VH-VL binders against Beta-L-arabinobiosidase (hypBA2). Designs and how they scored, part 17

Target 1, 158 residues: Beta-L-arabinobiosidase (hypBA2), of Bifidobacterium longum subsp. longum (e8mgh9r892to1049)
Amino acid sequence: TNVDSASKSTTNVAKDADVTGTTYAEKDTNYPAKNAVDGKTVMESFWGTKGSENKTDTLNIKFKDGKQKIDDIRLYFYQSSSSQTISGYAEPANYKLEYQKDDGTWAPIADQVRTPNYAGANYNRIQFTPVETTTIRVTFTPQAGMAVGVKEIEAYNT
Below, E stands for the ipSAE of ESMFold2; O stands for the ipSAE of ESMFold2 at other seeds; V2 stands for 0.75 times the mean of E and O plus 0.25 times the DockQ between their complexes.

## First folded at step 13 (VH-VL; framework fv_namilumab)

Design m1 (from k4 with heavy chain A33S; at its last look DockQ between E and O 0.88; V2 from the best seeds 0.72)
Fold by ESMFold2, look of step 13:
Parts: structure tokens; sequence; C-alpha cells
Structure m1 (fold): chain C 158 residues (1-158), chain A 119 residues (1-119), chain B 107 residues (1-107)
């Protein structure tokens, strides 16, 4: 699915994951949570938070093949522009990455190196000390007056 | 060496404005949001807001909405906080601080700028 | 907004003692809790981030624990240079908020 050189030798373990979101957009809408893991980074396949009354919204991503070792997450945000068919979206003000521990509690992913550091308009790569987990979650804080759209989230063991 | 260097102490009368500067050294200025935090004499820390130097986007605490303006000049790696319609209870040390993304901890702090508002 | 409550507000202890400072959030903040040390007349300095991770250069006698709403900062084998005020800060949602502080005084 991913065409960069790192993905040729590794598998995106988040593809077709069991995904849930906290926003009302998950209510069987045009922008359901599953769009964030369908392997498509095209403009029209995204999970969207438009109309959410929450201060933050979260995607939970449970890997389809159980516990996986990961060290590399890639996030692709939808950004509205004059040429876009869907308006009101921009990259979030920030995002938080967590993994689920064996006891069911959540921990921030340690030793993150982000490229770019802040949430970038489309592609974001986050590299970190490997974790073994069944589930990751990402919590998004929107920019004022905007919604967050996630075209894809990928996870790799590189 | 990574550091934030702030402008010097200010004394102002009620109703005036103050503009505090914060110059970044040793890192890519546009790569990190800068937050402003104040501390009244003998009291704790209070968040004022932040600016993203790349985009110019800001977020202000409701208490300061309409009185604070945060700006930056990327050509000199400098952020500014302007507080208007000053009152005596705005007397505080004002800090700028760099955010460490992922954890949103304040990993680098300026030395602080004392702003005294007195009649 | 998320209220952060620290206890105690002050503590008096001797060199070599173990000191524990508590911080409670009014709602879950996961592990997005940071600790700062502020020495008199100085800016705060980051000690611990993500509830339990030591910032580079911080002595190993400092440790943090907790998740959700209840967090602690522990100083083992207290040293004279640890005289300071300690603040917790949540970084889960805006506005980011601080605890009221704990002043640590050496007996």
Amino acid sequence: as target 1 above (158 residues)
Amino acid sequence: QVQLVQSGAEVKKPGASVKVSCKAFGYTFTGHSLHWVRQAPGQGLEWVGWINPNSGNTNYAQKFQGRVTMTRDTSISTAYMELSRLRSDDTAVYYCARVWYGYDAFDIWGQGTMVTVSS
Amino acid sequence: DIQMTQSPSSVSASVGDRVTIACRASESISSYLNWYQQRPGKAPQLLIYAASRLQSGVPSRFSGSGSGTDFTLTINSLQPEDFATYYCQQSWTYPYTFGGGTKLEIK
C-alpha cells in the first residue's frame, strides 16, 4: 500500500484494523473511522470530526492480527483547500499517541521523533522505541473553528 | 545551546499595554509552539496561551481573551506577547516556554520578565 | 477545564529523607502529567514528563508514577539542592493547567 522505500520490506499492521472513534462522525456517516485504516491516502477516504462537540476526539486502532511489534507510525491528515470537495478540515493543533499495555491501561509512546514536530498538513512520521501491543490510540485536538480529518494511520516494524 | 531569552523588566501604569519579547536560540524556531505562563509574586503558575511560530495560529486562556495578542517574527526567531488594558493584578513574572510535542511538556523556559503595574 | 490539586502545600524534611508529593486531576488525563522544579528566583525546570519519564540530566533520586487522575512525585535521599517548589501540570487538553505547588523546605 505504501510506496516509500521503507514500506517495501515491511507490513502496515494497522491496515483493516478494528477501529472506533469518539466523534459522532462514527455514526455510520460518509467519514467513518474505518476510512483511516483502509490503506488509502486519497482525498475522499478519511475519518472526520466535523460536527463533534468534543474538545478532543480519539481513534482506537486494534490490529487485526493481534499483538504486533511497532516502531513507526504514519499519519495523513485531510486538509481543505479551494480545490477540495470537502470543506472545514485542517490538521489538528496537536495529537497524542498511546499504546495499550497488557493490563489494559494506556501509556504515551516513548522516545517519539516526529517529522515534522508539530502536526503537518498531510504526512507525519513518528518513530519511536519499539512497543509490543494489540492496540494504539491517537487523540486529536482541533485547531479553532476546524475539524480533523484522518486519511490514513499506518503502523510498521521498521 | 538551546535557550529562550526574554526582554527586560517593565513598569507600567494601569490602562497601558506591555509587549514582552522571547528570542529563541539553538533550535528551529518554527518547529515548536511557544507558550506563555505567568506567576504573580508569591503565587503559582498560570497559563496564558500559545503561538505556533510556523502558522501564526494562537490559543489564549479565556481570562486573557480580548486583552492578549501573541505574534512572532520568524526572521529574527522572536515571539511576542502583548497584554493591554493592564491592571494591578497583572503584576507578575511572564515566562515563555517551548513545548515538546508528543508530551506537551515545557522543556525550555525563558528567564522570565517582571511586569509591574502600579499607579 | 481540568483542575489540578497538589498535596501537601508544603513539607519540611531532612537531608536523606524520602519525600512524596501528590497531584490529582479533576478528570482523567491518561499519563499526560509533567512535573517541574522551581528554585527561588528562577524559572521552572522540567523534571518528569509523561507521568514517569525523567528529563535528561535529572538525578535518578527523582521518580514519578500514576495514571488517570492520581500521580506522585517521589524524591529519594533528599539533598540540600532539592529545596524548591514543585508543580504538576496536565498536558491532556487546553487550557493546560498547573497544580498549586508544593514548597519543600529542608529542616
Scores: ipSAE 0.681, ipTM 0.861, lowest interface PAE 1.5, mean pLDDT 88
Fold by ESMFold2 at other seeds, look of step 13:
Structure m1 (fold): chain C 158 residues (1-158), chain A 119 residues (1-119), chain B 107 residues (1-107)
Amino acid sequence: as target 1 above (158 residues)
Amino acid sequence: QVQLVQSGAEVKKPGASVKVSCKAFGYTFTGHSLHWVRQAPGQGLEWVGWINPNSGNTNYAQKFQGRVTMTRDTSISTAYMELSRLRSDDTAVYYCARVWYGYDAFDIWGQGTMVTVSS
Amino acid sequence: DIQMTQSPSSVSASVGDRVTIACRASESISSYLNWYQQRPGKAPQLLIYAASRLQSGVPSRFSGSGSGTDFTLTINSLQPEDFATYYCQQSWTYPYTFGGGTKLEIK
């Protein structure tokens, strides 16, 4: 079967983006929002929501090079396993992808094709009709009793 | 054709349980979460919860927590909703519906299963 | 929980009329608002998702608009098959919730 991230050689425009999480989640000094855009998908470099009392938590990703045309987002979730040192994390129950319009308002990204459809434990690829934007945001709903860890968010024009 | 086919109508007494089935056709059953929505006679729609058929993970509306159990059998592409300790106000048509990820719109609905609770 | 308030609860109209149905959320749901049509004795059918996008196979006389808390469904030039009950539904957070419905009756 094809491993989509390994088969593509394109520029990740979200790398080192100006990223912020919801205020509560940003106060977790062990797992800051910058870990979601540092280009690392290693096991313990992630943005984490552990301890959040929010119903959902959001990452805003402002591209460092301004307005970009994108059609492909990759999301990498952290999950706890019996062999890992950090507990209480699983992929979200769902996630919502939006882009910022020129007037500063947000719209859902249209025509999404997700692989897999549900939030997968690690790698998730979302392909869509291209948008031009400076900023995307992703809003995560956790599974009951779990926190969400985001190892990386990537964005491409393929 | 993509479709969801539900089990037949049920009549139950208060205090009993009911188990409604929902069989999927024409799509990859484990690739979409399945939601349950009910409608009391002459009333609007009420969300009960969902199951991810791949993982078995569930999410229930708080009012049903502790009374509802959603399960599936992936070998026959079938989801189940069981509601226990039935009351007369549980009388409703129960629908299963496939969700469209990204928007969580219900793009395919089962035909509905009438559950009547009366003494 | 997000309460969805739908108005009017019923409307009488003639074939060829234009009808607008309102839906208001108790807090912002961005554009995560879906519309369904339900004919008597039938399951609901998806009309519009993401506030304004038409589901495949839905006639262009249906349109949706709004974001945040205030949304509308518009049916332009009513046809005989449009006489049904219409529901809005938010898909922003669990539990997903529906408006109370709008019954569209032939005059």
Scores: ipSAE 0.660, ipTM 0.859, lowest interface PAE 1.7, mean pLDDT 88
ESMFold2 (binder alone), look of step 13: mean pLDDT 94; pTM 0.954

Design m2 (from k4 with heavy chain N54R; at its last look DockQ between E and O 0.78; V2 from the best seeds 0.68)
Fold by ESMFold2, look of step 13:
Structure m2 (fold): chain C 158 residues (1-158), chain A 119 residues (1-119), chain B 107 residues (1-107)
Amino acid sequence: as target 1 above (158 residues)
Amino acid sequence: QVQLVQSGAEVKKPGASVKVSCKAFGYTFTGHALHWVRQAPGQGLEWVGWINPRSGNTNYAQKFQGRVTMTRDTSISTAYMELSRLRSDDTAVYYCARVWYGYDAFDIWGQGTMVTVSS
Amino acid sequence: DIQMTQSPSSVSASVGDRVTIACRASESISSYLNWYQQRPGKAPQLLIYAASRLQSGVPSRFSGSGSGTDFTLTINSLQPEDFATYYCQQSWTYPYTFGGGTKLEIK
């Protein structure tokens, strides 16, 4: 497996979270938003934005167990290939990470260290100054002519 | 120190092309997107587009689609912007700028390259 | 495209004054707003990122606030070196767009 979670010995607090996407993504029964938090990073279990008319699409993740302290987010993007792979997907051109404050407003996650710096085709690790929150959201800007597929979003307190 | 150094001023006729270079110093060239922003004399700032120097992927503002090409040579840490079929209203200072990836703020700017288009 | 409306277009002020510049986005940009200072004949320089965070080396008399659509840049205790043009810029979605600028002049 190429999942880094076992080396941290911590719990993924985003697993089975209450997740919603943009209106179009929520209507796509083949690639629903829940696939981004089902604990699977397999090729065909992802939330997909193919057919979206939006300039950006957003995924909201409300943690199952309420308010959590987190300092580490892992994002896994789907990328299409020529074999038996669903077509039209690539990593986003960029993504923006935010958390919900106690007053219900949103703030950018501060002091991010991204590995890799750009959105990578699969694994992306984002480490940051810890926040306590019930909800995170990620907003994706697609590459021209492509859709964004999110295989998994994980969140940890390391 | 971290710097972006651009090629010198250019004077062109309408219909010609111009290629502006932007050389990076003091940081890992492929670690940051490079954006291009222009400013017509006495005017505000206008975004042209960006290149990912690692992959070569680009994104262009709609008004420049079909006329702009952004490239790079990673062996010499240099990005290029080529604008074709020049018009008089393309007269501007063209800046390259490094993006701070989490916020897409332009934290380092080149000195600018004046491109003058006149007949 | 997200339009950024800056006001005022110019302001005349004295050393020591407090100056506030407004920037409004045509739709929510969360806190993805950056401020730049541009001296005549020079490239812009980053002052504020993420609406309120001060860039390294920028004096603490500069501050930013706002979220959503309404943002402000404040210069407290204006100094002679602060006379320049100021631009806001949204970095929420492409194309990234700038306000029209605010020219700050010595009264």
Scores: ipSAE 0.594, ipTM 0.844, lowest interface PAE 2.0, mean pLDDT 88
Fold by ESMFold2 at other seeds, look of step 13:
Structure m2 (fold): chain C 158 residues (1-158), chain A 119 residues (1-119), chain B 107 residues (1-107)
Amino acid sequence: as target 1 above (158 residues)
Amino acid sequence: QVQLVQSGAEVKKPGASVKVSCKAFGYTFTGHALHWVRQAPGQGLEWVGWINPRSGNTNYAQKFQGRVTMTRDTSISTAYMELSRLRSDDTAVYYCARVWYGYDAFDIWGQGTMVTVSS
Amino acid sequence: DIQMTQSPSSVSASVGDRVTIACRASESISSYLNWYQQRPGKAPQLLIYAASRLQSGVPSRFSGSGSGTDFTLTINSLQPEDFATYYCQQSWTYPYTFGGGTKLEIK
């Protein structure tokens, strides 16, 4: 009993979402915005901002199944290393999470509990007071001299 | 209780350097960036920059680039701001402030350190 | 850099009055606008974050509103402890910038 409910509590409503971004990587065909919602968190499938002239870059994620109730976002960054060899990437200096209200305006997600509190190099879990929305957006400020790579953004109703 | 405690007032000559300390109490020091904000006498607030105590990474306002250095010692939960080649217009109260991630409001402020630069 | 224009620069008012203070950003900052109160000789203290949310322990006579570029702080029924300087601050992009301040004085 309630096996389907437990499975649904982990359903990623952002997977294959309609995604737009303010920029993407120096190889514009390799790191498009759709890589942030393709369900891959361990591969070099990521949206990248290398070469961006912007102070910040933003991803808009419109859920494929319309309005969803969410209370949990998981955000995975790409970090360049000896084993992750695409160069010039680190977790952002900060990121800002917003949801779109029914009137089309944006609001910061309230009561965020971040794990870790800072932007972690890979996995970030953000829990919050539930919102009902069709669309979230995340705005990233890079560390000086670095670009931001987003491997995945997931959204759940837990 | 959550608190930021800063070093005492300083009087300096033009061309000297000053190093202000900011000690954190009551929270995980490496969990929040510390920002520095200054206020010249009778004037408004001016952002200087921040340090991430975990990584040591910094971001400085362009106006201070090349003259400011922010550091920290995680073993004593203390951040430092050093300003070099002081001028009389650097006379100000210097505050450290903790950032509240997600909103980037400054939810905890130090008491301020008066730095006076005069001949 | 985002310029924050705060008006008026000063206000004279009496205990019990309602006061409004405006803050305008040179470009959209969404709702990433914070308000601080600074009493003479003291550090600033966070009053409102995210344009309209009260910091813990702040009296309900304070309220904030606005989004995009135009923001307002309202103080309903002024108390003697409210005579201070108020600053807005954008937290959308670095460098974070402050309005010039509004000094609220007793009349």
Scores: ipSAE 0.689, ipTM 0.865, lowest interface PAE 1.4, mean pLDDT 88
ESMFold2 (binder alone), look of step 13: mean pLDDT 94; pTM 0.955

Design m3 (from k4 with heavy chain G102A; at its last fold request DockQ between E and O 0.90; V2 from the best seeds 0.77)
Fold by ESMFold2, look of step 13:
Structure m3 (fold): chain C 158 residues (1-158), chain A 119 residues (1-119), chain B 107 residues (1-107)
Amino acid sequence: as target 1 above (158 residues)
Amino acid sequence: QVQLVQSGAEVKKPGASVKVSCKAFGYTFTGHALHWVRQAPGQGLEWVGWINPNSGNTNYAQKFQGRVTMTRDTSISTAYMELSRLRSDDTAVYYCARVWYAYDAFDIWGQGTMVTVSS
Amino acid sequence: DIQMTQSPSSVSASVGDRVTIACRASESISSYLNWYQQRPGKAPQLLIYAASRLQSGVPSRFSGSGSGTDFTLTINSLQPEDFATYYCQQSWTYPYTFGGGTKLEIK
């Protein structure tokens, strides 16, 4: 019998995070960084890098409730289509996940298992050796001629 | 065993093209990017670009843009790099390498393919 | 493009010695720095990823350190099989670039 399943609930600690350290938002602010942490993964609510002249852009996520233990990140990209969608967006060529150490320096998240391995067009799950941190960041390299749209990033302790 | 096996050495004249193959064994071909790196005789390593075997998407170093084409055939787990308008300074060993996406470290390398361009 | 400067270009040392090799990036690459060993006539092999993480099957006498722009590969007890050329490589942004190499000669 599955009697303890309710005790395994998880909380997305990235929801409503402070995204102030993020490197770019569209000049007209249609797709601000806060859209990546607003809890919506099915609407055209995303952080967009269209118009960026940077080689890479970084989404910075400082958890609302301070230091958290996490081992599971879920990352949702926006992908344009030929009908009724915002144009010029595709999943990134790659993305790099880091956490902030207590001394303020950054380290790559260790022992990542990605599903899928490459940046998937929409949903990406990254499982890893748990870290305790106040802040994570993700640095995106766009595909040639495209911008990166992040619908949501979630972080869990599973 | 996880392996990348490349096609044999090539000798070409200036102005010709060459197509090097890289066949993957022991892992899911479409699950990992494949990068190409070259090494001129007695010299260091130079990144050429990469292909995502799942989507076919590519990224090329600007130096090779317009002369290199990377493709794949997923039915035989094989990637290809074609370099056109060859010059004598394209003489090098060309490696394919699998990347570990989390760190973009080249964790598996092919044995290399020597391409010699001379007239 | 990010230039990678590697020093020394060559080093000669005895079995059992501690050897260090430096690698400097022209701009911050965080900790996205990988180290490779290349034996003569062979393809490179991954030693260290993410600046300090040891690849599976690599002897524990190898270690890496650094972040930002300054990185070090250390061999703590040099063995005869460590004769090779060592390369650093940044994986922060395209094009990925390599240091010029350090040839290690065992006395």
Scores: ipSAE 0.761, ipTM 0.889, lowest interface PAE 1.3, mean pLDDT 90
Fold by ESMFold2 at other seeds, fold request of step 14:
Structure m3 (fold): chain C 158 residues (1-158), chain A 119 residues (1-119), chain B 107 residues (1-107)
Amino acid sequence: as target 1 above (158 residues)
Amino acid sequence: QVQLVQSGAEVKKPGASVKVSCKAFGYTFTGHALHWVRQAPGQGLEWVGWINPNSGNTNYAQKFQGRVTMTRDTSISTAYMELSRLRSDDTAVYYCARVWYAYDAFDIWGQGTMVTVSS
Amino acid sequence: DIQMTQSPSSVSASVGDRVTIACRASESISSYLNWYQQRPGKAPQLLIYAASRLQSGVPSRFSGSGSGTDFTLTINSLQPEDFATYYCQQSWTYPYTFGGGTKLEIK
């Protein structure tokens, strides 16, 4: 799935990015932040916030190839089922998308069109006015009593 | 014509409950969160909580936890906020407001419902 | 909870004046700061979202700036219709909180 970096429609610039998360679950070898950018959307490969006492938790994603032009983010949440899955996970109550400006400050990504508008249980596509940046971050507010699991985050120039 | 239309003013005694309705027009009701914000007479604004009309999921400010219930009826594009065990300091205008999910900005407000709690 | 402090609590100004209203958060809220105008007897109306972006239909004389903890709303050329109370609101984390308001009185 190596896509030419010159392709605007098929290159996931977030794959294998330098990723850090804010929750102590980052130290759990089963659910590290790198699972959110490993190109896998399967249930066993996700970054999780279970056990976090933070009101919000954040993934920071620094693109491996430096500054990229992006206009399309795909975000996949893990959710617990009622049978044999890891319990306590649901899509967040909301998520906030930001990019890092050249001066190192953060700005909300402008003109977002989300499909769906709310945080969908699995797949979310966010299209927006293109930005050029080295780094994006996503901040998640969990639903009451739940944790957030992120199976994958992808970024494209479409 | 995107708008939120709320139920009429209410006068209640301490200890009673009130249920305020908020009917949505001109947009897809289940596609936007609805928040509730109140304003005591001559005072500022206070967030009460919100509901996702699609899922029915709610989040309440801790101050109201255990006294507020937010519900909706998607068949008539209507959200409800019920506040129980009313006190005189619950006297306020109660607003419902639509949220733009990307920024959680309240882009459409209902006209407000005055709830007066007095003996 | 994030406390939002607005200043001044009121201001009286003339048509054509430049007015600046400050809003300070007790901790960083990035740029998730919204501004509302509330005319007497009316519901609030969104002016500015994400610290600096104008809501559709808002006159360009309104502008917002800031990030982190310190934000400002500026009205560059005050008009008679700008008589209202202005509120900031953080949308970074629950509970969402509002500043105490700034009442603008046009003289």
Scores: ipSAE 0.714, ipTM 0.866, lowest interface PAE 1.3, mean pLDDT 88
ESMFold2 (binder alone), look of step 13: mean pLDDT 94; pTM 0.953
ESMFold2 at other seeds, look of step 13: ipSAE 0.687; ipTM 0.864
ESMFold2, fold request of step 14: ipSAE 0.710, 0.752, 0.714; ipTM 0.867, 0.881, 0.870
ESMFold2 (binder alone), fold request of step 14: mean pLDDT 93, 93, 93; pTM 0.950, 0.950, 0.949
ESMFold2 at other seeds, fold request of step 14: ipSAE 0.686, 0.699; ipTM 0.862, 0.866
ESMFold2, look of step 14: ipSAE 0.696; ipTM 0.867
ESMFold2 (binder alone), look of step 14: mean pLDDT 94; pTM 0.953
ESMFold2 at other seeds, look of step 14: ipSAE 0.692; ipTM 0.866

Design m5 (from k3 with heavy chain A33S; at its last look DockQ between E and O 0.84; V2 from the best seeds 0.69)
Fold by ESMFold2 at other seeds, look of step 13:
Structure m5 (fold): chain C 158 residues (1-158), chain A 119 residues (1-119), chain B 107 residues (1-107)
Amino acid sequence: as target 1 above (158 residues)
Amino acid sequence: QVQLVQSGAEVKKPGASVKVSCKAFGYTFTGHSLHWVRQAPGQGLEWVGWINPRSGNTNYAQKFQGRVTMTRDTSISTAYMELSRLRSDDTAVYYCARVYWAYDAFDIWGQGTMVTVSS
Amino acid sequence: DIQMTQSPSSVSASVGDRVTIACRASESISSYLNWYQQRPGKAPQLLIYAASRLQSGVPSRFSGSGSGTDFTLTINSLQPEDFATYYCQQSWTYPYTFGGGTKLEIK
């Protein structure tokens, strides 16, 4: 019996991507966009929107190795849970996932199957009809009174 | 097979409250958000807000903030919208609608509940 | 808030005609625009989501196009059952907002 490689052999093409965010956290410790692609899903490595004046905030992820075929995105949110965590963070109310077409315009990723369907605390898996692209972006709408923290975003061809 | 069934029409006086129910059939209630949209007689559609039935988390349009409360009872797959301090311009058909999360399109609608506010 | 301007507010057309309805957003909504049909006395029904994707069971004579701020619903070869009011709705940011509607009269 051969073990199905779909769960183990995949390369995260978003790791160390060129990434920009529309905002940064205003704490003494800067939570820059690069924390969302550093391969770490730990509490101290995230991109945060606390202090943002925007209704939504966006992460743009340009893959380091150019155009990639992807069909699977994993998205990890930071959430505040105790006095030992940074306060004011919860998973977003929603998130929107897009890819950049060859002509530079953006399109929603089609045929998304989300697990969980809503924005889940911590881990979210989004499977979809494959796209070939150099760049993805995710736009987050926060819950009322909260900020969004992204620990990691990963992209795979499974 | 998938269906949202709403409570019956209501007639209220200004200053009162109304609570509209929306019962889900044929799908996992906690797997989709429910939105509320209203339509005044002969007019267009206006978004009120939404509830996540799993968590109970809500988001309301600013104009309803402080007057609307959305809740749910997962044991009977039912969502509720309560609107308080009613005034005549709240007269409308109130719809609940299920959302496809990836695009926030309203793919299933309830039949609507007429709420009339008059003295 | 994103304001949605829909035009025309009403149109009369004959069976077999091609009808085009425009929807404009006050700021970019990418492709997060949905179209609904509402027949008299009924709840709205989803026709098109994500600007151009046809909902399951919707006839192929309906199509949507556009991105950014300008969007179009097109009905090719109008049928008698297409008598209804049509609404666009942006789903980019809260509050979600609707166009004012287009009442389509078949004649």
Scores: ipSAE 0.659, ipTM 0.858, lowest interface PAE 1.7, mean pLDDT 88
Fold by ESMFold2, look of step 13:
Structure m5 (fold): chain C 158 residues (1-158), chain A 119 residues (1-119), chain B 107 residues (1-107)
Amino acid sequence: as target 1 above (158 residues)
Amino acid sequence: QVQLVQSGAEVKKPGASVKVSCKAFGYTFTGHSLHWVRQAPGQGLEWVGWINPRSGNTNYAQKFQGRVTMTRDTSISTAYMELSRLRSDDTAVYYCARVYWAYDAFDIWGQGTMVTVSS
Amino acid sequence: DIQMTQSPSSVSASVGDRVTIACRASESISSYLNWYQQRPGKAPQLLIYAASRLQSGVPSRFSGSGSGTDFTLTINSLQPEDFATYYCQQSWTYPYTFGGGTKLEIK
């Protein structure tokens, strides 16, 4: 498993998850939602929102092995630069983390400690009071004039 | 003590501009976004937009697009909101507010700056 | 834009009463609903975030509930300092929007 940020004592339960997004650029097949859980954090493998008419876009991540206990999420954003071939992407203005309860309803993840506090250009680590769930979702608000690219989302029980 | 301290009241004529300052104390200025919210006399609250103090990136409500500019000076932990082409319905108290990023709730507010626009 | 409708716009109550204030969003906002108290001449102060979580330092007589589109702020056993205006705010999508306010007055 390709887990550059994981320690040998933890398993990324989001890898190869059943993932769907609220937008998918039909003209660019390199940016499907599945890229966010393929275990790669490199610039060519990300889910992108470029061309979305939505004010926010959401990734739903249903864990492959069912219900998992998690307390640690890692988010990797794609950021355009002069050295990147894909333009128009920056970290989101904000992101919202929720988990699905047993009755199918959604709850915000409580007691989050984010590193960094704001959405960081690449790596973001979010630690929180453990939840048991089959599914998480992350809702992204883009910066004005930009799209959001998610290179990877990982989930751990640390 | 964590607080936001704003500049004093302003009286302006229609067509002028106003620049309100918001100085942060007691926390890392670049660690939280700053939002601006206004309240016209006898009315409710209206969101104007926000600035990321680390990057300088901004997001404005569409209503204010083209008339508002938000900036900051990280060396003095101060944010600014400038509103141009003022009209009488811009008369309001303008607040800066700190946001806790996970829920975008306004957890610390400045004292407010009254801006009066009249002939 | 998401419209937030508060009711009632004004309520009269006595010290010791229980008061309930409703807030309705024009579309689902999940649980991203915050409540503020504003005393005359003062800036708003955060009471409740994420629909039901009490801000540090806020008395336990305040509580919030709801999700989706329908939310409630409840104040148990009103105190003299609770007579103020209350606002709900959605933080789901930009522009963030506020309810019209509920003025709580002494009966």
Scores: ipSAE 0.611, ipTM 0.847, lowest interface PAE 1.8, mean pLDDT 88
ESMFold2 (binder alone), look of step 13: mean pLDDT 94; pTM 0.954

